VHH binders against WD repeat-containing protein 38 (WDR38). Designs and how they scored, part 4

Target 1, 314 residues: WD repeat-containing protein 38 (WDR38), of Homo sapiens (Human) (q5jtn6)
Amino acid sequence: MNSGVPATLAVRRVKFFGQHGGEVNSSAFSPDGQMLLTGSEDGCVYGWETRSGQLLWRLGGHTGPVKFCRFSPDGHLFASASCDCTVRLWDVARAKCLRVLKGHQRSVETVSFSPDSRQLASGGWDKRVMLWDVQSGQMLRLLVGHRDSIQSSDFSPTVNCLATGSWDSTVHIWDLRMVTPAVSHQALEGHSANISCLCYSASGLLASGSWDKTIHIWKPTTSSLLIQLKGHVTWVKSIAFSPDELWLASAGYSRMVKVWDCNTGKCLETLKGVLDVAHTCAFTPDGKILVSGAADQTRRQISRTSKSPRDPQT

## First folded at step 17 (VHH; from y4 with W107Y)

Design yb1
Fold by ESMFold2, fold request of step 18:
Order: C-alpha cells, then structure tokens, then sequence
Structure yb1 (fold): chain B 314 residues (1-314), chain A 120 residues (1-120)
C-alpha cells in the first residue's frame, strides 16, 4: 500500500570522466554494473570502473569511429562495432583483442551477444544482419530483409531468436531455431521512425525505442503490440528492463530518464539527470538503475572535473 | 577533414519555393544519416528533417511535414532540402548536419549554413 516507487528501485548516475580523444558514440554497463565501456570517435574503446570513475584501459585497434559497444552476458567479453566495417571481440580480464570480425561492407552500428555468450549478431548500413560464432570468429548466418540500416539488436533470452531494429522503422524477429538455407523473419510494424534501441525482458517481451519518441512493448510470439509508452519529448536513445521485469527504464536525448511500470504501461517517475545528455541506462542484478551520460564535445572541453559516480539510491 | 557547404538560400516571398543543397566531403557520405537544422534570428537550433544513408528513409519535424522534402544523391555526396509553400516563420539560417544519432535532433556545429528569408 506504500505510495511511490518500490523500495528495490534505486538510481545511480554515472558521468563519463576525463576527456576521450574524440566524442563518445556509445556506452554500455557490464552485467554486474561494475564496469562501463565507452566507444569513441577516436577509434578507441575505454573501460571505466563505475564506482570510482577510474579509467581502467584505453584500447585501440579500430581504424574508424567506434559506433557501438556491448558486454557479453557472462561479463568475460565485450564487442565493439565500427565505421571501419569490423566488429572486434575483446577479453575483459586481459584487455586484449581476441578477434576481428570482417564481412560487413559498410559501417557496423550494432552488436549483441546471445544469452550463452557464444554467438554475436551485428548489423549496420549494409542492411545485413550477420550472426557469428564467438569462439571461432566464423560467420554462421547472413540475414537479409531490412530495407535500411540496422541500428539495434538483441537476442531473446528464452528462445533462439534475434530482434533487429532499423531505420526502415520496423523490428524484425529472426527465428534462429530453423537450420535451413533460407532464414525467416517476422516484421513488427508500428513505429514511424528509426528503431534506435531494443531490449528483451527475461520472460521474452521486447521493448523497442524509436526516434518517433515512443517505446513499444511487444509480445514477439504473437507479433502483438502490448503497450505504447508515450512521454519522451525527444528521440529515445536507450532502454532497459529490470531483472524482475517490473520496470522499464528509458533515456532520451533530454536530461530525463523515465521509469515505467511494465504491467500497466504507466510512467512511474521522470528522473532528472545530470546536465549532460544520457547515453545509456541499465539495471544492476539487484534492481538498481545505472545511468551514464556525457555532454557534447564542447561541454567536455570546457569541463575538466573528475568525480566518482554517485552511489545508487535505495 | 569533414566539410559541409550549404547553398541555395535567398529571399523568397511567402508561398514560394527554394531548394537547398549541402555538399559533403571528408567522410564516406552514404554511411551517415544527414539532417537539416535551422536557426531563426534570436532563437536556438531547431531540427527540420533527417534522412538515412542507405535507402533514404526520412523524418520531418511537424512544422514542415508535407511542405519540405529531404533527399540525397550519394553519387554526388550532396544533401538537398526542397522547401515549398514557404512561410515567414521559415526564415532562418539553414545548415546541414552529419549524423544526429550522437547529439539528438538539435545539435551539430559542422557548417556555416545558408540564409533563407521569407518576406516581401
């Protein structure tokens, strides 16, 4: 009967520390929330310890801007996608590049790991989705069907399916269970602009965020739209389901992060962010919200403050 | 070295038309979404339209939808904005921007712009 948000919902705001050698295009939290990756225009991926804000390493290798980065679910690997048309796989503990995945003909804009961390999906401006074996680095499948660039992706945690989102305003659900020469997909239509982010819930619901300023929650097994979340005043940039599946966190290009009730679709809170634009939001395993953000390059050139991230609210 | 050079601005009476061009160089043009942004006198930047790099999927601000058409010619590294049924409130400095996915719809200082004035 308590009013307000549940006691298990807490928020920690993590601001990028120090100046990258170029602007930041993407950030990602490790599954346990202890590390933050940032991918930069300078072609490097940076690793940060989230509690202290300490820079752990700066890894080069890409010959073009890093567009996207993501940890594997087991936390042992991370992947980076770049304008150099490659995906790189990295060992977290060794801070070492393990593989360079070549095959895309244009910039790679998204990468995601399967739940068992053994497969990787990538997509970008060549309108192709590629599925890779993480251990061997070999391309397993080439998935074609989107009419414009692939901008987002996520693997289902419950079935062997992949979701991809595109500038063509659709989400495709690729059924990977079939071992055939032809691949099949199901298109989810409803958004009116670029699908900038995707996130599966633990039970297999799918959230999609878009430049149309909305978030849609889908039931992929029935191809049905369950709930539209309206309320962002700008394009949606990042979304995340809580581990208990009760909440969805979303960040736009504003300074605001919204928290939604997944069962009712109601916006429970609008959290004021730091002055910087939020780049990503995530939940820790114990249900705390992590938000990472940075100012544009001009603001980072003016600001030289280094601060530890705030503790999560409880 | 990224360069964006706008042209095609001028003075037009209400109801008239203009076509803006943006010549791009120093990067692989077709791997970036491109946008038009405008700044009216004394106002902050206002996003107008965006177009993808691959197939030309487009997005428009409500204030210009149905009147403006964004397009691109990747073989010429050129972005266009066809502006029809112009109104006095369309008076602004128009500039093109490479890839708004990092900053959102209102940011990017990559060019000098071209002035459009709607008056008689």
Amino acid sequence: as target 1 above (314 residues)
Amino acid sequence: EVQLVESGGGVVQPGGSLRLSCAASGFRFDDYAMSWVRQAPGKGPEWVSSISGSEGSTLYADSVKGRFTISRDNSKNTLYLQMNSLRPEDTALYYCARDTSRYGPEYDKSSQGTLVTVSS
Scores: ipSAE 0.488, ipTM 0.770, lowest interface PAE 2.4, mean pLDDT 81
Fold by ESMFold2, fold request of step 18:
Structure yb1 (fold): chain B 314 residues (1-314), chain A 120 residues (1-120)
Amino acid sequence: as target 1 above (314 residues)
Amino acid sequence: EVQLVESGGGVVQPGGSLRLSCAASGFRFDDYAMSWVRQAPGKGPEWVSSISGSEGSTLYADSVKGRFTISRDNSKNTLYLQMNSLRPEDTALYYCARDTSRYGPEYDKSSQGTLVTVSS
């Protein structure tokens, strides 16, 4: 196996990002790892330079909390999902809103881009998955079948399929290759709680993370569970495959990031950092691990308001 | 602006029942999963139960499964916990929490809470 992925497992660099106008709900790294997005309760999305911690822009427009944000795979766009029932599509370089996608009836909790960056999927508390054309902003399809909120999503990199994860504890695989209105799906059952995160590997394996404290790795084409990763002591929040598919990184709601061997399912390392809560992990193209989350500080910072929802500022 | 106000606590004998309520305001209640968390005297927070915003899915800690039932009424912005077959170890300050999706199941008290005492 190719086990040459360099590790930043000993927490080599820590940068703190400035105070937001509200608590942070979501963060996302750009594909090259050089930019970090944060989505806030104040209705803004913030862009940061990852290495320096410098604020690049603060973008308003949402009339409610931003619940989720994600870059397009080509890095030119990002999307934000909000309690205002909209998705906004933004140009990264111009820092400008290109589209407001309206159609959801409740809070939007997840967005994801197709591998070619031409389509966007969204889902949330209305139990509906919506597929959008990025260029025109038009809704292409409405996918219904989940019995509770859509909390996670990801497009397959190898076939035209979408995975969605839900509070109903299932993952649905939607086959988008047909152009008919009746889009078939297959359900992956095995988790016992909310499916909080999903990640496809480059070869089309699917990892799912859950509030049941486990991670499952699936082969979606056969609907089979390949490996179950156990060891998190808290709910799982974020997962990422390494580029060579040998490793999986996972973050829970603890200070721990775990690195797993994808073939054996064995936890190879538990990285403890200075963060109170690790919310997002990603691999750089050269195999380093990036982690973002909340830190404990004496001044107001993201998630440092004594972890109380009463505090109006993060 | 976010406010969570718990009620319904009290003193009961072992085997008794209580029904806790949490009135929510200052946010769109329907768009959040909600949780009950308890803190026994001298101990840290212990997650008890969570419910989705759609009222379709629930999750319970092993220590309360089968005895407690979480529910919500989104038209009244109210979260409930029906507590049956109470035991002395259930004695704690109970509070509701909106932000377990952000902070996880072990986050600190978000409100005053309501005290439940189970004693003979």
Scores: ipSAE 0.519, ipTM 0.787, lowest interface PAE 2.3, mean pLDDT 81
Fold by ESMFold2, fold request of step 18:
Structure yb1 (fold): chain B 314 residues (1-314), chain A 120 residues (1-120)
Amino acid sequence: as target 1 above (314 residues)
Amino acid sequence: EVQLVESGGGVVQPGGSLRLSCAASGFRFDDYAMSWVRQAPGKGPEWVSSISGSEGSTLYADSVKGRFTISRDNSKNTLYLQMNSLRPEDTALYYCARDTSRYGPEYDKSSQGTLVTVSS
């Protein structure tokens, strides 16, 4: 057993996934990393076996482009958001649509599941955030306050709060613990452009990525900005905390993936990959970084880039 | 089929003005942020400006801020770029792109562009 410090992060595996009927707008890894979900302009959601690249299913139903897709944390469901103004809930094992969630007036651009997989948040161009009960499909709450489109969202893992990011350059933290009809929120201001991605850490810190090319790390309980991460040359599109909260991975509209030290704010590593655009970054529990996105502009493909993490030296 | 057709380019003297148009079809225009991107001879693509859907939030590159104005008319599915105080450095092929928060403008290749030349 060797706990040595490696010299650099390395790309371990790259897989290509083809045969979409349109551009891929979103991708997501299942919680165990064994399945890749892709949402396409053709209105379909595709499921792929990550290791082999085998297409498992192609699911229609949306009458417009799929803008966003995500697995539930328990891995049993996934959700898709579309220009058809609906969110669809799907059973992973049966490959079947369970619910069509109607209520949005314009394109739905983000969905997120609560940590217990029992609630779903959605948002989009109608500037409304909607909370849904996953089991019944009924709307639980309507959250209004953003001044432009809702582009990103994430649930806190530690408290019943939801973060949403918007074209209005703010992050709102919605306190869902209140039972009253008026749900209060705190605005986190500091970005100067669209909030394209949000990620809570396991302890409840919040990272926000923006078209202003920066990432901010916040403590939502005090509404305070802890660190700004500067160094991306393009818009930030996806971010992820490591499970131990020491690292943050980020990707943008460039070929580069960056790894940051969360305590110092320094960029530790920049990996130039084969991707033209990254859709998602994730950390596995064993410390690998998974990245998915579009590559090779002459074909519609999703690449996976895996990296070995640094191990500390004892 | 997504289509973006740019027009309004031409030859203009330094200090002049042009207004570019981008006619969009094949998608729901008001559900996308839109951008202008330019590519000068011998250079890579450069993002110029972006505008949100119907709410009008705008972003500009530092090189054009105060001189260019992006706008849109969602009833006509048309994106505009008003370019004032033009400089020779603004000479480029200009094209429009639709944006989602998941894709940058330089990767949406649905158009041919319109050429702007600023010279004496």
Scores: ipSAE 0.398, ipTM 0.718, lowest interface PAE 3.4, mean pLDDT 80
Fold by OpenDDE, fold request of step 18:
Structure yb1 (fold): chain B 314 residues (1-314), chain A 120 residues (1-120)
Amino acid sequence: as target 1 above (314 residues)
Amino acid sequence: EVQLVESGGGVVQPGGSLRLSCAASGFRFDDYAMSWVRQAPGKGPEWVSSISGSEGSTLYADSVKGRFTISRDNSKNTLYLQMNSLRPEDTALYYCARDTSRYGPEYDKSSQGTLVTVSS
């Protein structure tokens, strides 16, 4: 099995998205990469066509800054979290708010959908994780255990577990099959700073990125650290597994995007982009890497960088 | 309108101490992590330290670890930086920043910062 040297990734396209009324706090790609979502300090969520850069819609409703946003895996919905202590559920096609989820007592910092798009998790500065029914908008569970703010979250592929990352530098794995009250099943310790991002692989591995400039790959079922990825010179802000789980992409508070070998832990490639800060990185189904973030000091403009591992160096 | 006003800078000898303050207004202070950033002459901005809004968890750059202490008083909407064992390389304009997202600190560009000069 020829361990072929991954083809050199090339930066193909950079696009700028403007027209925000305030600084952009978050961005997210749709599962197919065709849409970009941005959340702003102006309290609005923006939808963009990724290729053309066209603004599709501007949605108000939040009474405070939007801190985080994410698409559902099926691409039909998206959620936004805000300093107004609420989460909003939106219909992508209709560009309408479906639900306002109320329960948090402080700013909500993160949201994540279950793989089946039926559940939503949220977390924030109140140190609480809330599980919501997407259809009804009802709170299903309150998860308590972190010692500080929840800053990141992701569901396991089987929907059985939820991972949350915190300013307390820990990752908690919550078994959602357990009877209420859901107790943190496992605490993963090893990071020395805020857990800024989490990402499950399709097979159930968990990657965590941190302000300590490292990435950890965990086996949650055994609560074991498999690999530590070192090389970033600034805070890690976003991570994503490739569809085949062979690679991990990471981006942070720098212009650098890194691609890692998940098995060896080696950095395969470091790409210099135009972004000063990355909000999100993702793999497309065809293996391309999409990165979105702020390219200027005002953080009002979002740029997209796409790189394909298979593109020959022209 | 978000306002951050820094104070406490001055001239000190190597090994000396200073305490910086930042008065914050125009937002819910306790819902934000706060940071100090500095910019030395001829250099780009450098992150110094951060503190969470909930439990006051603290983070430090390696260059200041063990010498600087970040703290906050939410009742006063004030951020502090105690700087001990100051070195010439600590000479910079110091800015207060709020973490507007999980992605990093933002300092007010309209802020003048507070100047710290460490010289013999």
Scores: ipSAE 0.342, ipTM 0.706, lowest interface PAE 2.0, mean pLDDT 87

Design yb1
Fold by OpenDDE, look of step 17:
Structure yb1 (fold): chain B 314 residues (1-314), chain A 120 residues (1-120)
Amino acid sequence: as target 1 above (314 residues)
Amino acid sequence: EVQLVESGGGVVQPGGSLRLSCAASGFRFDDYAMSWVRQAPGKGPEWVSSISGSEGSTLYADSVKGRFTISRDNSKNTLYLQMNSLRPEDTALYYCARDTSRYGPEYDKSSQGTLVTVSS
C-alpha cells in the first residue's frame, strides 16, 4: 500500500492567452503539451505555444461559435465543433482546414478522436452521435439513443467503446464493434441532472460531471459506480484525470477548482481565487501541472511538487 | 452584441407568485440553453434553473424544485420563470444567463437583473 506522499500543489500563474474576439468555450493541449488550442465564441480556433504563450495562428471558417476542440492523439490533427452544425478537421502543421463534416442538424457540442486517430465522434443538440472517418470525412455511423443533447464524449483507451454524456442525465457506452446500427450497450444512470463533462482515464475508468454538483467515477465494463465525489456547491463544468490516474481535477461554477483522490474519493484541495472564473481544467501530459483556464483568458498552472521525503534527521 | 434584459420582479408576500421574463437579442436564441441565476444580498450567485434550446428539457436547483417553472418562447426570444410559493429565502436579484452548453450559464454581473423581494 504505497502511501503516496501527499503531493503539495503549487499554484502559479503561467500565462495569459488573450486576443480572442469572444469567450473561450474550450481548451485542449496537444499530446506533447507544446501547443494549446482554444475555441472561441467568435467562431475561431486559436493555437498557442504553451510555454511562451505566443499566438501561433488564428483559424476562422466556422460560421458560428466554436463549442469544443480537441487534438488527435497522434498530434497531427485537431477537430473543432461549432454551433454552425459542423465539425472541422484541421492539419496542425499547416494550420489548414482539411475537412468540413456535415450531418448534424443542430449545434455540435462535443468532439473526440479515437485512440488511433482514425475515427472521430461528435455529438450535439440534435441528440445524435456521429462517428466519422477522419481520412475520408465520411460518416460511418449514426448512434441514436439519447433523449436530449449530447454534451460530452470520449473514446475508451482500452476497448473499442465510446462514452457520451447527455442532458438526459445518462451516460451511454457504445460498443463500436457491434454491427450497425450501434445500440448503446449500456446506460449509466445515477446522475440527477445534465451531464456536462466526461473523460476516460488511461486505464479505462470513466468520470462524469453533472449539474447535480457531483462527479461520478465509473467502471464502464461492469456498469458500476465506483465513487461519487461530493463537494461542489454548484454544477460541475469540467473534469480531467491526471495522467497517473491518482488525481481528478474538477471545475465548478463557483470559480473553484477541486482536486480529488481517485481512490478514496476525498477532496484533497480546493483552489479558490486562483482565477476570477474557473472555466476549464486540464493536466499537462507530464502530470505535473494542472492548468485552469477561465473565460477571461487567464491560465494558471498548478504544479505537483513531490515532497521529497524529509530525510529523518537523525 | 448579446443582450439579456430581465423583468417581472417585485415585492410579494410569502406564498405569492411572480413571473419573470428575459428578452434576449444579439444571438440565435434557439441554439442556446438558457438559465436563471440569482444572487441574494451578501451571498454568492446561485443557479436556479435551466432549459434546453429546442426540446425544452428543464433542470432545477433543489431549493426551487416543485415551486419554480422555467419555460421559453423561441419565437419571441424570451425566457420565463414562473415562481410559485415564494419564500423569504427566494429574495434576490435574478439574472438571465445564456448557457455555454458545456460550462454552464454566463450572465453579465453588470446587469441590473430583476429584483424579487419576498417579505411579509
Scores: ipSAE 0.451, ipTM 0.774, lowest interface PAE 1.7, mean pLDDT 86
Fold by OpenDDE, fold request of step 18:
Structure yb1 (fold): chain B 314 residues (1-314), chain A 120 residues (1-120)
Amino acid sequence: as target 1 above (314 residues)
Amino acid sequence: EVQLVESGGGVVQPGGSLRLSCAASGFRFDDYAMSWVRQAPGKGPEWVSSISGSEGSTLYADSVKGRFTISRDNSKNTLYLQMNSLRPEDTALYYCARDTSRYGPEYDKSSQGTLVTVSS
């Protein structure tokens, strides 16, 4: 009965990314973890090489602060959301803006790509979710149902559903197969504060993080809460499933990163980080945890790479 | 330039009430969630309350729940905190903060804050 001592996650590498003209609001890793995006109050999106910390490019265009950014699953594109009420689609290789998506009436707070990278969802303070065609830049659908701002979103692995989180403390699951007007198929209730982050697992489970300091793992198909993860002392800001769906990483405003057992709901490890605010958590394909955020309200972004809990400390 | 100016602080007896105001300028006020944060002498900053920029969903720390009410007037670019049933432990410098997604429970260090003193 090999009592596999949960390998203590050790901070292996800390990188500082500093050349922003303003505060960093968001960060996102590429699917392979090799590139990092940062969105800034200065209206620019920055691309970084994760390993070296080298600035690859600075991209202007937004006329307001960048609030959110995310890579497409195929890694060829990324999107940025801004207070200027627009979403921009960018080519990663060319570092050029491909499309400006216009339709929102207020600040756009979140974007997510479909698994096939053909669709993009956006949401914001206008309480609207918009579905976009990535190639044409046309709005495909307008999804209305939230009572407050949309703050988070993620597509299901099958592309059939979109999950959105809101200040109204609810998660809406939208069935995208349905004919317009798309009504939220399901509202997941249980949180008591803003839904700050959402993440689907490969098998179709949905995790939600909230300002109520909890994480919920849902089975969206049955609208069932499977497990509640309690332990954060501050707001949750980011969450990610491991590739094998056995673990969930979470981070927020407490300089703490937590790793959870998805089956038991137990916190396996708590790591003291250096980040005052964690913008994003991600697992690399090999099971490493990447965290990016801001420290000391400084213009400095710190990325932390931690070893997978499964790897014995050799 | 983003500006946040707090006012309304003062000295009150336990059980008393105060209403704080925060005048905001330099940004689209309604596109941001707003928060109150306080810092007591010798202590770190403590998040007090947040309000959405859209429908006014509100969130409170357990320490102030039922006693404090956060509100906003977007037409005036003003954030409010109604504080009732004040306690000595509420004594602190109170700050308003923009963009809770960025700052979380932390205050904006650039703000002067408004002092609330609860004493007999």
Scores: ipSAE 0.869, ipTM 0.934, lowest interface PAE 0.5, mean pLDDT 90

